# Designs tried in a protein design chat: VH-VL binders against Large ribosomal subunit protein uL10m (mRpL10). Part 167

Target 1, 224 residues: Large ribosomal subunit protein uL10m (mRpL10), of Drosophila melanogaster (Fruit fly) (q9vpl3)
Amino acid sequence: RGKINIQRPKAPHYERARVVAVTQPKYPELPKAKSCFKTRAERTQQQQENPYNEIIAREVRNWLDHSRLVAFFHLSSITADDIFRVRVQLHKQNLHLKSYGSKIIEQAVKNTRYEAIVPLFHSNHCIVFSPDPEKTAALLRIVRRVPQMVLLGGIVEETMLSRNQLVAYAQMPGLHAVQAQLVQTLSQAPGHLIQQLQAHQNSFVQVLDVHAKNQMNEETPKST
Below, E stands for the ipSAE of ESMFold2; O stands for the ipSAE of OpenDDE; V2 stands for 0.75 times the mean of E and O plus 0.25 times the DockQ between their complexes.

## First folded at step 10 (VH-VL)

Design gc20 (from k9 with light chain Y32F N33E; framework fv_anetumab; at its last look DockQ between E and O 0.07; V2 from the best seeds 0.00; counts 0 for: pae E 10.6 > 2, placed apart)
Fold by OpenDDE, look of step 11:
Structure gc20 (fold): chain C 224 residues (1-224), chain A 119 residues (1-119), chain B 111 residues (1-111)
Amino acid sequence: as target 1 above (224 residues)
Amino acid sequence: QVELVQSGAEVKKPGESLKISCKGSGYSFTEYWIGWVRQAPGKGLEWMGIIDPSDSYTRYSPSFQGQVTISADKSISTAYLQWSSLKASDTAMYYCARQWDYSFPLDYWGQGTLVTVSS
Amino acid sequence: DIALTQPASVSGSPGQSITISCTGTSSDVGGFEYVSWYQQHPGKAPKLMIYDVSKRPSGVSNRFSGSKSGNTASLTISGLQAEDEADYYCSSYDSSSTWVVFGGGTKLTVL
């Protein structure tokens, strides 16, 4: 009786293999975890002329008007759990993650200074809002570790920034830090100027003194 | 000026371990990620993975998951790529490159480290 | 998985304009948003030539330009020079698969 190789079981007889293949429970493909975010198609379909669209559009406008930091992201397939995790992380930093349909965004920003953002919403997207532009670095630190979130650009202090500009902005010292540096530099400038001015004057006086001493020495008659 | 300097060429035998390095300079090392790219002889570029040196957050391409280990020492602005057991198929040029995140380009590259694995 | 397909080789004469294509085969339209192009001379490290489809890094010649139409990105090199002879790779981040993908590379020969 051949040793049943438990580690490499012999392929079952063709007939048994067929039965096993047929009887293998077709586990329904786990429904691809429907991202808590409806697909663009689903959102677009639902965004038919819903009287609620205007309300949501107003909400979007309100967020835009009251946010000093707005970041736009492409959102790929992401699990509800992952979104929730990101939302929690962002929320801890007073960053608010929202998702709206493209039509709603279009409606919200129509005839406004924000109209230029419409082209960014050609796919699934999410938006992060913050009242604090100083949170840009914190935002980027969080979201860049979310592979499903791709930075598209943003608005900081009412200025639209590309993704690269946003990254650059985040790397800059805070406005207050820059101001402090400026003040420090300006405060040092007068001292340096005074020192330089005094140095020149002192040098001039020294030269004059040397000249005067030399003249006095020439006038002392060699008393033979 | 941003610069990535990699360790020198390596000649190893199958089964040996190896750790190569990539040292960054001219920028804040912890503000950018380091990606690793493999290029087999006469072949194209293959993205291996990426590391955030700030806390050593790491992600691998599926093809390289479990095959290599990416690490970093932020104190010396150095990223590492290591093998526990080299294979002949690991023979390739390995590049490190600066990358802000996944979607940003590899903007600065190391000079590459040639790894030759031969019996 | 997003695959980027490039022609194996392209050739042109000095002064001509050539185009290298990079076609994404992924069903997910969203994965091809940020395309980069790299130039690699023999025995040298790749150099970033174009990023974000059409942006040039500092120091890259304006002879290099990038565009995208549909699922095809294109690198155009105008006024072809002998120094342009190299391998060119397109790259994109696949947000669906969550990794960076390179094309197979295109060898550009200047005749």
Scores: ipSAE 0.833, ipTM 0.915, lowest interface PAE 0.7, mean pLDDT 87
Fold by ESMFold2-Fast, scan of step 10:
Structure gc20 (fold): chain C 224 residues (1-224), chain A 119 residues (1-119), chain B 111 residues (1-111)
Amino acid sequence: as target 1 above (224 residues)
Amino acid sequence: QVELVQSGAEVKKPGESLKISCKGSGYSFTEYWIGWVRQAPGKGLEWMGIIDPSDSYTRYSPSFQGQVTISADKSISTAYLQWSSLKASDTAMYYCARQWDYSFPLDYWGQGTLVTVSS
Amino acid sequence: DIALTQPASVSGSPGQSITISCTGTSSDVGGFEYVSWYQQHPGKAPKLMIYDVSKRPSGVSNRFSGSKSGNTASLTISGLQAEDEADYYCSSYDSSSTWVVFGGGTKLTVL
């Protein structure tokens, strides 16, 4: 109890006090509650059982299916105002910046050709979608000046590209057939093509490991 | 062949101004940024800042903000690093290097410009 | 200041293999596959030897290889030669500063 100066010498009649005590329901004290916080595992379990995750995962699959340009970024600490300015600038170029939880991304791409992107989303991330692959150069010009966004890779015309390959693609002329052929060749044998493109690109280009190889195997059904 | 050629060594007194250059060739100069790296005598590499030659957008590390100015003239494929008033502590080797953006490696380096500031 | 930790020196004999470590945090080496290694001979500019943890630019010997485990990246030089004697610097993007940072450098001596 608190210590207050006011004295209250009132004492209720014993019989009335006894009747009140008997008629008041005695609520059992709740079991010991150390914390209302859940472990990461418990939060993850609860999140995976959320039925709305499938609805959002379907939205992500629709973006992937209808976008000819998809770029993946790590997102460092950035203010809401700063990311909003970037989103607006991208939107003017028909580039759509989206953020989704890693579990939703995993659920969206599970059992699809895009399953290989899951390792890119181990922490803070965002994705830029566009129906127009010609916007790759505009995308890189905008994001290049956002030091909190780090390009991880992307998908252009159904082909998975590393960040170096996306940079090379952005520097090519806007000739769709030639660009598609170069993208496929870069993904299969970058060491062969680099010397031929050196005069134009002057950059390092590499294959995105097993992921790009798996992507190429799915896209090139002809003998090779 | 990508090549960055820097201006020659400089010997200056404290308080003097200085502008050193870095000329790129063998690639499209405005498609890549130029980063500047300092190496004090017997010390390691320290990133100073970067410039986009296409519109002269610059960004500096906090240690060099207000201490130096980075600029570029895309018509002659040259980037510059300048001091309005040199200090003895500015004595160092200065390198320019090609860099796509903040997260990419510095892939081709100039030969370096030694700046010595002494009374 | 030094952002990434490297040993000050390492030594090896011709024909042997040596490894140089580069230790950072989850904001740099541990967070990304964007570790680079530079070789600097006395009085010369640095040369890019490894990028993206393990990839070699054209013209770099396959005796140089890179790897990463957690917060530590490693440069391994096999078949050590006298010309390998140089300073080696690691570098990584750092999400805290939002630019590339360097290690303190390792002096390799070939005995």
Scores: ipSAE 0.728, ipTM 0.869, lowest interface PAE 1.1, mean pLDDT 81
Fold by ESMFold2, look of step 11:
Structure gc20 (fold): chain C 224 residues (1-224), chain A 119 residues (1-119), chain B 111 residues (1-111)
Amino acid sequence: as target 1 above (224 residues)
Amino acid sequence: QVELVQSGAEVKKPGESLKISCKGSGYSFTEYWIGWVRQAPGKGLEWMGIIDPSDSYTRYSPSFQGQVTISADKSISTAYLQWSSLKASDTAMYYCARQWDYSFPLDYWGQGTLVTVSS
Amino acid sequence: DIALTQPASVSGSPGQSITISCTGTSSDVGGFEYVSWYQQHPGKAPKLMIYDVSKRPSGVSNRFSGSKSGNTASLTISGLQAEDEADYYCSSYDSSSTWVVFGGGTKLTVL
């Protein structure tokens, strides 16, 4: 029988003393004195934020801010040895495998353009972050042999991409390769330049058009 | 250009140790894994296990776990298959082959090392 | 746990097309995306002919093609030639543990 068992991921290891400032308490109001130091909205805002969750949410925000490649996966049951090995292989390519709770993700992306990613974290998941979008092909090559990781989509250079768009992005020539090809075409002799420019015009338009469409394909939240 | 060259044929007695080698050339040795495949005389192919030469991570087929040792020396681009105590049933052809990580196209194969174990 | 079943032998005449099947268990639907095929002549090492179900490595004749339907992968050899006479093995992952598994092999005889 090939029934896959889902294991609960290990919890984060934070053992620092919790300092609970205030949770939504309702203070008794005394007839003689009123506590008007802070507005009710300011006090409620402070009470709703858990310091431990905010620390982890800042970590997620830092990863999002410093990662030009972010990929989202559904994670099926996988052995601890196999997931550790996949994490090491990804890390060798500067690809960082992480997992966070949906409430942490919601807190991290609140009031940002990335609020649309929150529904992706309703089930067991993982996220891969990298500062190098050129590593998208390496990411997809590594995970193609890991059926437990199902690609949902990603973010490349601040642009939200579907699964198919991310795969297409991984197959296009690098921006440096396209730029180098253009420079080489412009630097050649006039007769050769005219011939090569005419031959490359459709290629340039097609590559740049795909790149521009990928950069402009952004989903904005509607809930505000 | 990619080539895997294995050590020569071996004739051994039961209980002896043996270490056979597989030297890779024509590619970056640590970018690929090396798998080992057994083929008993007149029989089919059996995958034995794999090694990542970059950090010596190994994974064995359950039927070979604890019966052989797979190792590598990345400084000389060489992988090894080793027995501490050979059995007559270890008589077979042994191939090394290149694999990308745990992924399985065994795209380049060594010529094979025939191991004969007889009393 | 996965098992790959191949016919023990197949035969064909020169110029014909033949197909070798490789059947996995019904529970291995997702893992069959990574089927490979190997050709082995007597006394020689196996050679990769097809990977990822249908892709050919450089230097493999386009007479060799691969496909799948459900839990059965197929290797098709068109324009059969005498040198195609060999043993053919399919291979896939055991998706529960990412292990490599081989089928039992198929002896192709060219009449």
Scores: ipSAE 0.006, ipTM 0.478, lowest interface PAE 10.6, mean pLDDT 74
ESMFold2 (binder alone), look of step 11: mean pLDDT 89; pTM 0.927

Design gc21 (from k9 with light chain Y32F N33Q; framework fv_anetumab)
Fold by ESMFold2-Fast, scan of step 10:
Structure gc21 (fold): chain C 224 residues (1-224), chain A 119 residues (1-119), chain B 111 residues (1-111)
Amino acid sequence: as target 1 above (224 residues)
Amino acid sequence: QVELVQSGAEVKKPGESLKISCKGSGYSFTEYWIGWVRQAPGKGLEWMGIIDPSDSYTRYSPSFQGQVTISADKSISTAYLQWSSLKASDTAMYYCARQWDYSFPLDYWGQGTLVTVSS
Amino acid sequence: DIALTQPASVSGSPGQSITISCTGTSSDVGGFQYVSWYQQHPGKAPKLMIYDVSKRPSGVSNRFSGSKSGNTASLTISGLQAEDEADYYCSSYDSSSTWVVFGGGTKLTVL
C-alpha cells in the first residue's frame, strides 16, 4: 500500500474535471469555408505560399465567376447554431453563405476584375453567393432578421453596388427593363469598390425614392 | 412625400396605461421598419426599439425591454408604442422614424409625441 | 444609451465655419462607413443631415459636410447662418450591441 496524503486539495478537482470532460459531447466543427467566423490561427495566416490556400482561392474564384449575385457582409459575434440556422434558411433559396480568410480572398481576386473588394475583408466578414439575381429580395429579407450581419455591398450581373443600391435593386425584382437600365447606369467596370459604391449611392437612392413615391400598393413595390 | 404623423400630447398619472401612434404615408409602409426614439427633457436621443410592420417582428434596446410594447397595424399604416403602467420617469418626447434595418439611418421622422406623467 | 462622445457645445459667428466631432470605438464609428448626423431645432423633430459619413439627403445644403478619420467622425458647417443654431447628434450602428447608438448631442450657438 502507498502513502495517502489527506492534504491534497487538487486531487478531487482533477478527478471531477476529468469526469465532466469525458461526459461532454464532442462534435467536429463546420469547415471554416462554410462558416462566417474568422477562426484562422495567426501562424497559418503568415504562410503565403501554402498550397492549401491556392486550392481555396480557386474555389473563391469559381464562386465569383459562376454567381450572378454576390453580397458582402460584416459579421458581428454570432453563435455557431445561429449562423447555421441562417445558412440553412439561405440554402433553401439557392443562396450560399461562405466565409474565407482575408488573405485567401486577396489571393483569389489579385489581378482580376474583383480586386476592388479586398478592402471590405479586413475584419470579420462573410459572403453570400447565388446564380440567381432575382433572389436579392429574398436574401435581404432573411438577413434583415440577423442583426449580427451588416450589408456592405455586392456584385449583381458583374456590376458593383453599394448597400443602398442593392436594396433598391431588391425592391425592383420584376422590372427587368428598369433593373437592366439601373445596373447599366451604375459603374460597368471594377474600380476601387469603396469609391465606386459611394459615388453611385445618391443617384440610385434617387431612383428608389421616385419608385417608392409612385407606388399605389402599400404592401409591395411595383415589380411587373 | 414620405411623412410620419404622430398622435397628440398626453398628460397622465402614474399607473395609467397609454398607447401613442405613428402613421406613415407616401411610401409602401411594410417595406420599411419603424424605430422609436426617446428624448427625456433636456437630454439626448435614445433608441428604444424597432418593428417590421409586415409581420410585427420587434426588437428592443435592453433599457426598454419589458418597459414598453411596440406594435403595428399594416392595414392602416400605423405603428404604436404602449405602456401598461406609466411612471414619472417615462416623461419624455417620443419620436417614431423610418429605418431599413439595424444599420441604416433613421431617414424620416414624426413630429414627436410629448408624454407628461405627474402626480 | 449614449455611446458616442460629442462636445456639449460649440459656437460661431455668421459666415464662420465650425466642426463638431463624434468619437466612438472600432465597434461603431471606427468599424463602418455608416455614420449619420441629425439636426434638431428647439421643439422640433430631428432631421437627417448626413448619412454614410459624408452623403447628403435631397434638400440639405452643401454647407453641411461630413468626414471620418479612425474612430472620430466630424460634421462641418461652412458659411454659418442663424438658422443653423440647433442641437446636432451623431449616430452609428454598433457591432457590440447590434443596434444604433447616438452621441450625447452638441448645442450649436450662432452669435
Scores: ipSAE 0.692, ipTM 0.860, lowest interface PAE 1.4, mean pLDDT 80

Design gc22 (from k9 with light chain G31P; framework fv_anetumab)
Fold by ESMFold2-Fast, scan of step 10:
Structure gc22 (fold): chain C 224 residues (1-224), chain A 119 residues (1-119), chain B 111 residues (1-111)
Amino acid sequence: as target 1 above (224 residues)
Amino acid sequence: QVELVQSGAEVKKPGESLKISCKGSGYSFTEYWIGWVRQAPGKGLEWMGIIDPSDSYTRYSPSFQGQVTISADKSISTAYLQWSSLKASDTAMYYCARQWDYSFPLDYWGQGTLVTVSS
Amino acid sequence: DIALTQPASVSGSPGQSITISCTGTSSDVGPYNYVSWYQQHPGKAPKLMIYDVSKRPSGVSNRFSGSKSGNTASLTISGLQAEDEADYYCSSYDSSSTWVVFGGGTKLTVL
C-alpha cells in the first residue's frame, strides 16, 4: 500500500501556452482529409468503435506517413516543466514530441508494416516525429540529457532501426544522401513475414551492421 | 581500433588529493560519453558516473555524488576522475569505459587504475 | 551497491552447458531489452560479451547466448571450455535511479 502520487501536467502559464501552441506541429494534409476517401462501411464501423480512438489513430498514421524520422522512447516519471523544456528544445530542430495511448497506437499500426512496434508501447512511452532524417544526430544529442527518456528504436526512411542502428546512422560521416542510400539499400531486403519487434530488429540489425561494416571498409582502403 | 588507456597505479594517504586519467583513441572522442566504474578489492562492479566530453555535462550515482569529480579535456581526448580528500574506503580498482549514454552498454574498457589509500 | 540478483557461483564440466540468471525488477530488467553481460578474468578489465539481452559483439564466440523472461535475464554458455572460467556480471539501466546497475557477479568454475 503506497501513497497516491498522481502526476498531472499543470496548465502552462499564458507565456508557456503561447510557446506550446507555436511548437505544435502542423501538416498541410490532415488525417480527416484522407478519410473522405473511405467507404461508407468503413466510416460506419469507426463510428461504432470508440470514435475518439479512431480519430487519434488516424492522426498517428498521418504522422507516420509524413515523417522520414520516427523515434520511440520509454518515458519514466518526468515533471511537466521538464518535458515542456524538452519539447521546446526539440521543436527548434523540427522534432515533434507526441504521446499516445497504447490502444491508439495498436489501432493505428494494425495491419501495417509497423505492427511490430506495438510491444514497445505496453508501458509509458513517447514518440518523436520529423520530416527531416538529418535531425537524427540533433535528436540523440538532446534526449541523451533526458535520463527519463530511454531510446527504444525508430524508423528512418520507412526502415525500422534498432537503437544501435539509429546511433550508427547518426554517427555516419558525410552527406545525408550517403546515409539515405544506406537505408534505401537495406529497405530492398526487408522481410514482410516478421511479426515480432525483436525478430524484426534482429534481422535489420544484422543486415545494417554488415552493410555499415562493408561501407566503412570500402571508405577506408587501407587494412588495419 | 578503439582504445582507452588509463594512468598508472597510485598509493596515497588519507586526506590527500588525487586525479587519475583515461585517454581515448581510435574514435571521435566527443561522440561517446565516458563512464567510471569502481571495483573494491574482492567485490563487484559499481557504476560511479558519466561525462559528455563535448561540453563536460556530468551525472553521478547518488553514492558518489559529492565524493568525486568527473571532468574531461576534449582537446587531448582525456577524461578524469578526481578526489579532493581520499579515504581508506576509496581503495579500489577504477575503470573508465566508453558508453553512448545512461542506457547503453559499456562497450570498451580501460585497463584500470589501482588506487590504494593507507596510512 | 548491488541492484541485480545473480547466483554467487555456478560450475560445469568441459563440453557441458551452464546458465547464469540475473533477476531485477520492473524498473530495470523487466521493461527493457537492454541487459548486458560482462566477462572478467582475474586481474583484467571486464569485457562486453552480450548486449541488448541477446546480441554478441564482434569477436565473441557463438557459444555465448542471452535471453530474458519477465524480470529475469539469462546468460547461457554452451560447449564449456577452460578459458570460460571467469566472473560474469549482468547489467541494466534502472529507470527508477536513472543510472546503470550491476549484478553481484557469478564465479564460473570449469571442473
Scores: ipSAE 0.504, ipTM 0.765, lowest interface PAE 2.3, mean pLDDT 79

Design gc3 (from k9 with light chain G31S Y32F; framework fv_anetumab)
Fold by ESMFold2-Fast, scan of step 10:
Structure gc3 (fold): chain C 224 residues (1-224), chain A 119 residues (1-119), chain B 111 residues (1-111)
Amino acid sequence: as target 1 above (224 residues)
Amino acid sequence: QVELVQSGAEVKKPGESLKISCKGSGYSFTEYWIGWVRQAPGKGLEWMGIIDPSDSYTRYSPSFQGQVTISADKSISTAYLQWSSLKASDTAMYYCARQWDYSFPLDYWGQGTLVTVSS
Amino acid sequence: DIALTQPASVSGSPGQSITISCTGTSSDVGSFNYVSWYQQHPGKAPKLMIYDVSKRPSGVSNRFSGSKSGNTASLTISGLQAEDEADYYCSSYDSSSTWVVFGGGTKLTVL
């Protein structure tokens, strides 16, 4: 919606995040545009240099703070042309594929609620951002065809979800209020998902029942 | 309940063609992919390939690329595995199983189709 | 070829515990928490027993548990019963092939 040029996106959310990042008051002094020589998708990990890392880390935090959908992927070896095709498909759905080094991600999320994502970035990785959590189903449909990308998990409406929970979320009805309640249910501690919705047989309710049963088996082991 | 039902055992001669089936029920057939797994007599499990029934997108293991064809008919919730010309080395048990994508487990399995190829 | 290394056989007595190892590389077991274990009785289809290293599907006994350390995943069966006698296969996503790969299988004998 409102997307005309997919190579040069004109998204209010992205422009706001970029302005905030550029105008950071606690700005480390550094030479101009050192990071301009590489695209984000093609950027390999660089040795840590504090001034540059701080600036990029702030950009990452702005993306996290302004996105209602964030999905994390492992990225196996893939050509520039192939990843560009994926980025184009994602952009048509207002989904923004970004790549950042592990040290930069760690700096961005350190001492925040998102610090738990750091272990996900063991090796090559990428992140997809969107202001629209309703796009989760479209995201997974596109990435499912990219065998080099493996879903690790995500954040929906500030709630951290495993890959299985994110798939379950994508299969939910399209009502945002219902989806918000289901996100709360999926993120509950195992013992709190014991409440069964046995009266219904749609695929989403069945998934929750199976999930609750699996968690009960893990918490209350039986002898022999 | 999710169930995958495969066609019955087949006995064929080398050079003959064959098409075996796997019918899904108890779930939305186009929401999940179908993987095929081969097990030679007395041997372990080998992943052959996968199909998305919604548009018949397929991907094969290099060992099976060009040796076998995977297809699906979403109108009858059935996936197929076929050979144009069987070899004695194709003798094996063939399983279909539900899989969300390349990186997910095979969560529900068919009962298997035994294919015997001998002169 | 088998991609993941398992012992060919393991044995135990009723009531004891046994552990089956599954060793891969940094491209599979070492990089992902996506290890699955399948149980196969003679003449039957495999059944998913464990997924995502340590999670159990509904209907799987809590006597079955999974863990992972580095490049090695382990399936532990406590309180061994006669019906546990079967072949066990590990599986993991492999970033080199970009699909799931299987171990060679382990025959569990309950003596």
Scores: ipSAE 0.686, ipTM 0.854, lowest interface PAE 1.4, mean pLDDT 79

Design gc35 (from gc3 with light chain V53N; framework fv_anetumab)
Fold by ESMFold2-Fast, scan of step 10:
Structure gc35 (fold): chain C 224 residues (1-224), chain A 119 residues (1-119), chain B 111 residues (1-111)
Amino acid sequence: as target 1 above (224 residues)
Amino acid sequence: QVELVQSGAEVKKPGESLKISCKGSGYSFTEYWIGWVRQAPGKGLEWMGIIDPSDSYTRYSPSFQGQVTISADKSISTAYLQWSSLKASDTAMYYCARQWDYSFPLDYWGQGTLVTVSS
Amino acid sequence: DIALTQPASVSGSPGQSITISCTGTSSDVGSFNYVSWYQQHPGKAPKLMIYDNSKRPSGVSNRFSGSKSGNTASLTISGLQAEDEADYYCSSYDSSSTWVVFGGGTKLTVL
């Protein structure tokens, strides 16, 4: 049942202590090298195969699977009081601000359709989740005033969007036809977007933003 | 077509007050923010600050905090930059430009307002 | 307020390609894909030529292209024309200061 993982993901501080107490760091034993020599990639992969990390990775997968809106942000230095105020404002809109290590994100999305987001998380980051994609406008309105949070992109209705595409989506009136048309248009090339995401964080965001801007520039009036 | 139109050139003496304007048209004025950029004679561009016209939320660069006031009147789609007491060092070209927020580009620029402060 | 490093001047002949560099830090150019380039002719307002490192606004010639590697962004102008003679400024959001920073500007001369 996903109730605990979905509804109480903030409880990990208490659950973490209990999991650590029960989980042995090297139980089961670390697997032996697949060949006589280990590459950097193999060493990194073995470091990420911590049972504790897998539990948190499953929590992240639950958030991704049950959220119709996911937004990714770079997070620069911010005071505890400031981030608390932002978290409270977001929570009132059913928007859930979470922060996970890059290795946890990689484990969570490995071999899934979301694998392409990994390059976004090689620096300080946070993620906002919501089951309601109509909250995109409210999300951007709130975080727009938090200069320490820089929008990188997101996922709306399982479609990966650049920051410019998310802004465009948020600016559309709540019309089902217009919303469906945008999602349908973007979904026509999901495989191409995934390939580009796997290359590099900067490359992915840049390509998606170019696509979004080209669509906005080619349609006057805006996407109908 | 998005357009930002600024008020005309001003010649002032040190100690005088001044308020210059930037009127937006061709878009929903409250949907985008207005940034202000200064360019001293023969020098480069300096970002001064930004305003959200929907509720007059402002943020300033530290170099300009307390030296200028940015305001807006959304009913007439106009943003303002104001000095209570001008200094000779305020002599510069002042540009307004549209930004969605802090991290987005300044995509449309006003023509600039030249402010000359001399005794 | 010069936060990003650009060469003071660059020159080229009609039909050639030139590149202008913009070097920042990990908190600005290195952090994001959000470098902008502005063109300013004497006595005129700046015009956005490139945003998000490599995107062109409508009406900007495809002779203008942008790229980034690490902490250095570059503006490349191909098929150089006399009307390209102008000052060019790079700009980025700085995650450390949390405001917009500009480069010192580069004077392009078309000989």
Scores: ipSAE 0.686, ipTM 0.858, lowest interface PAE 1.4, mean pLDDT 80

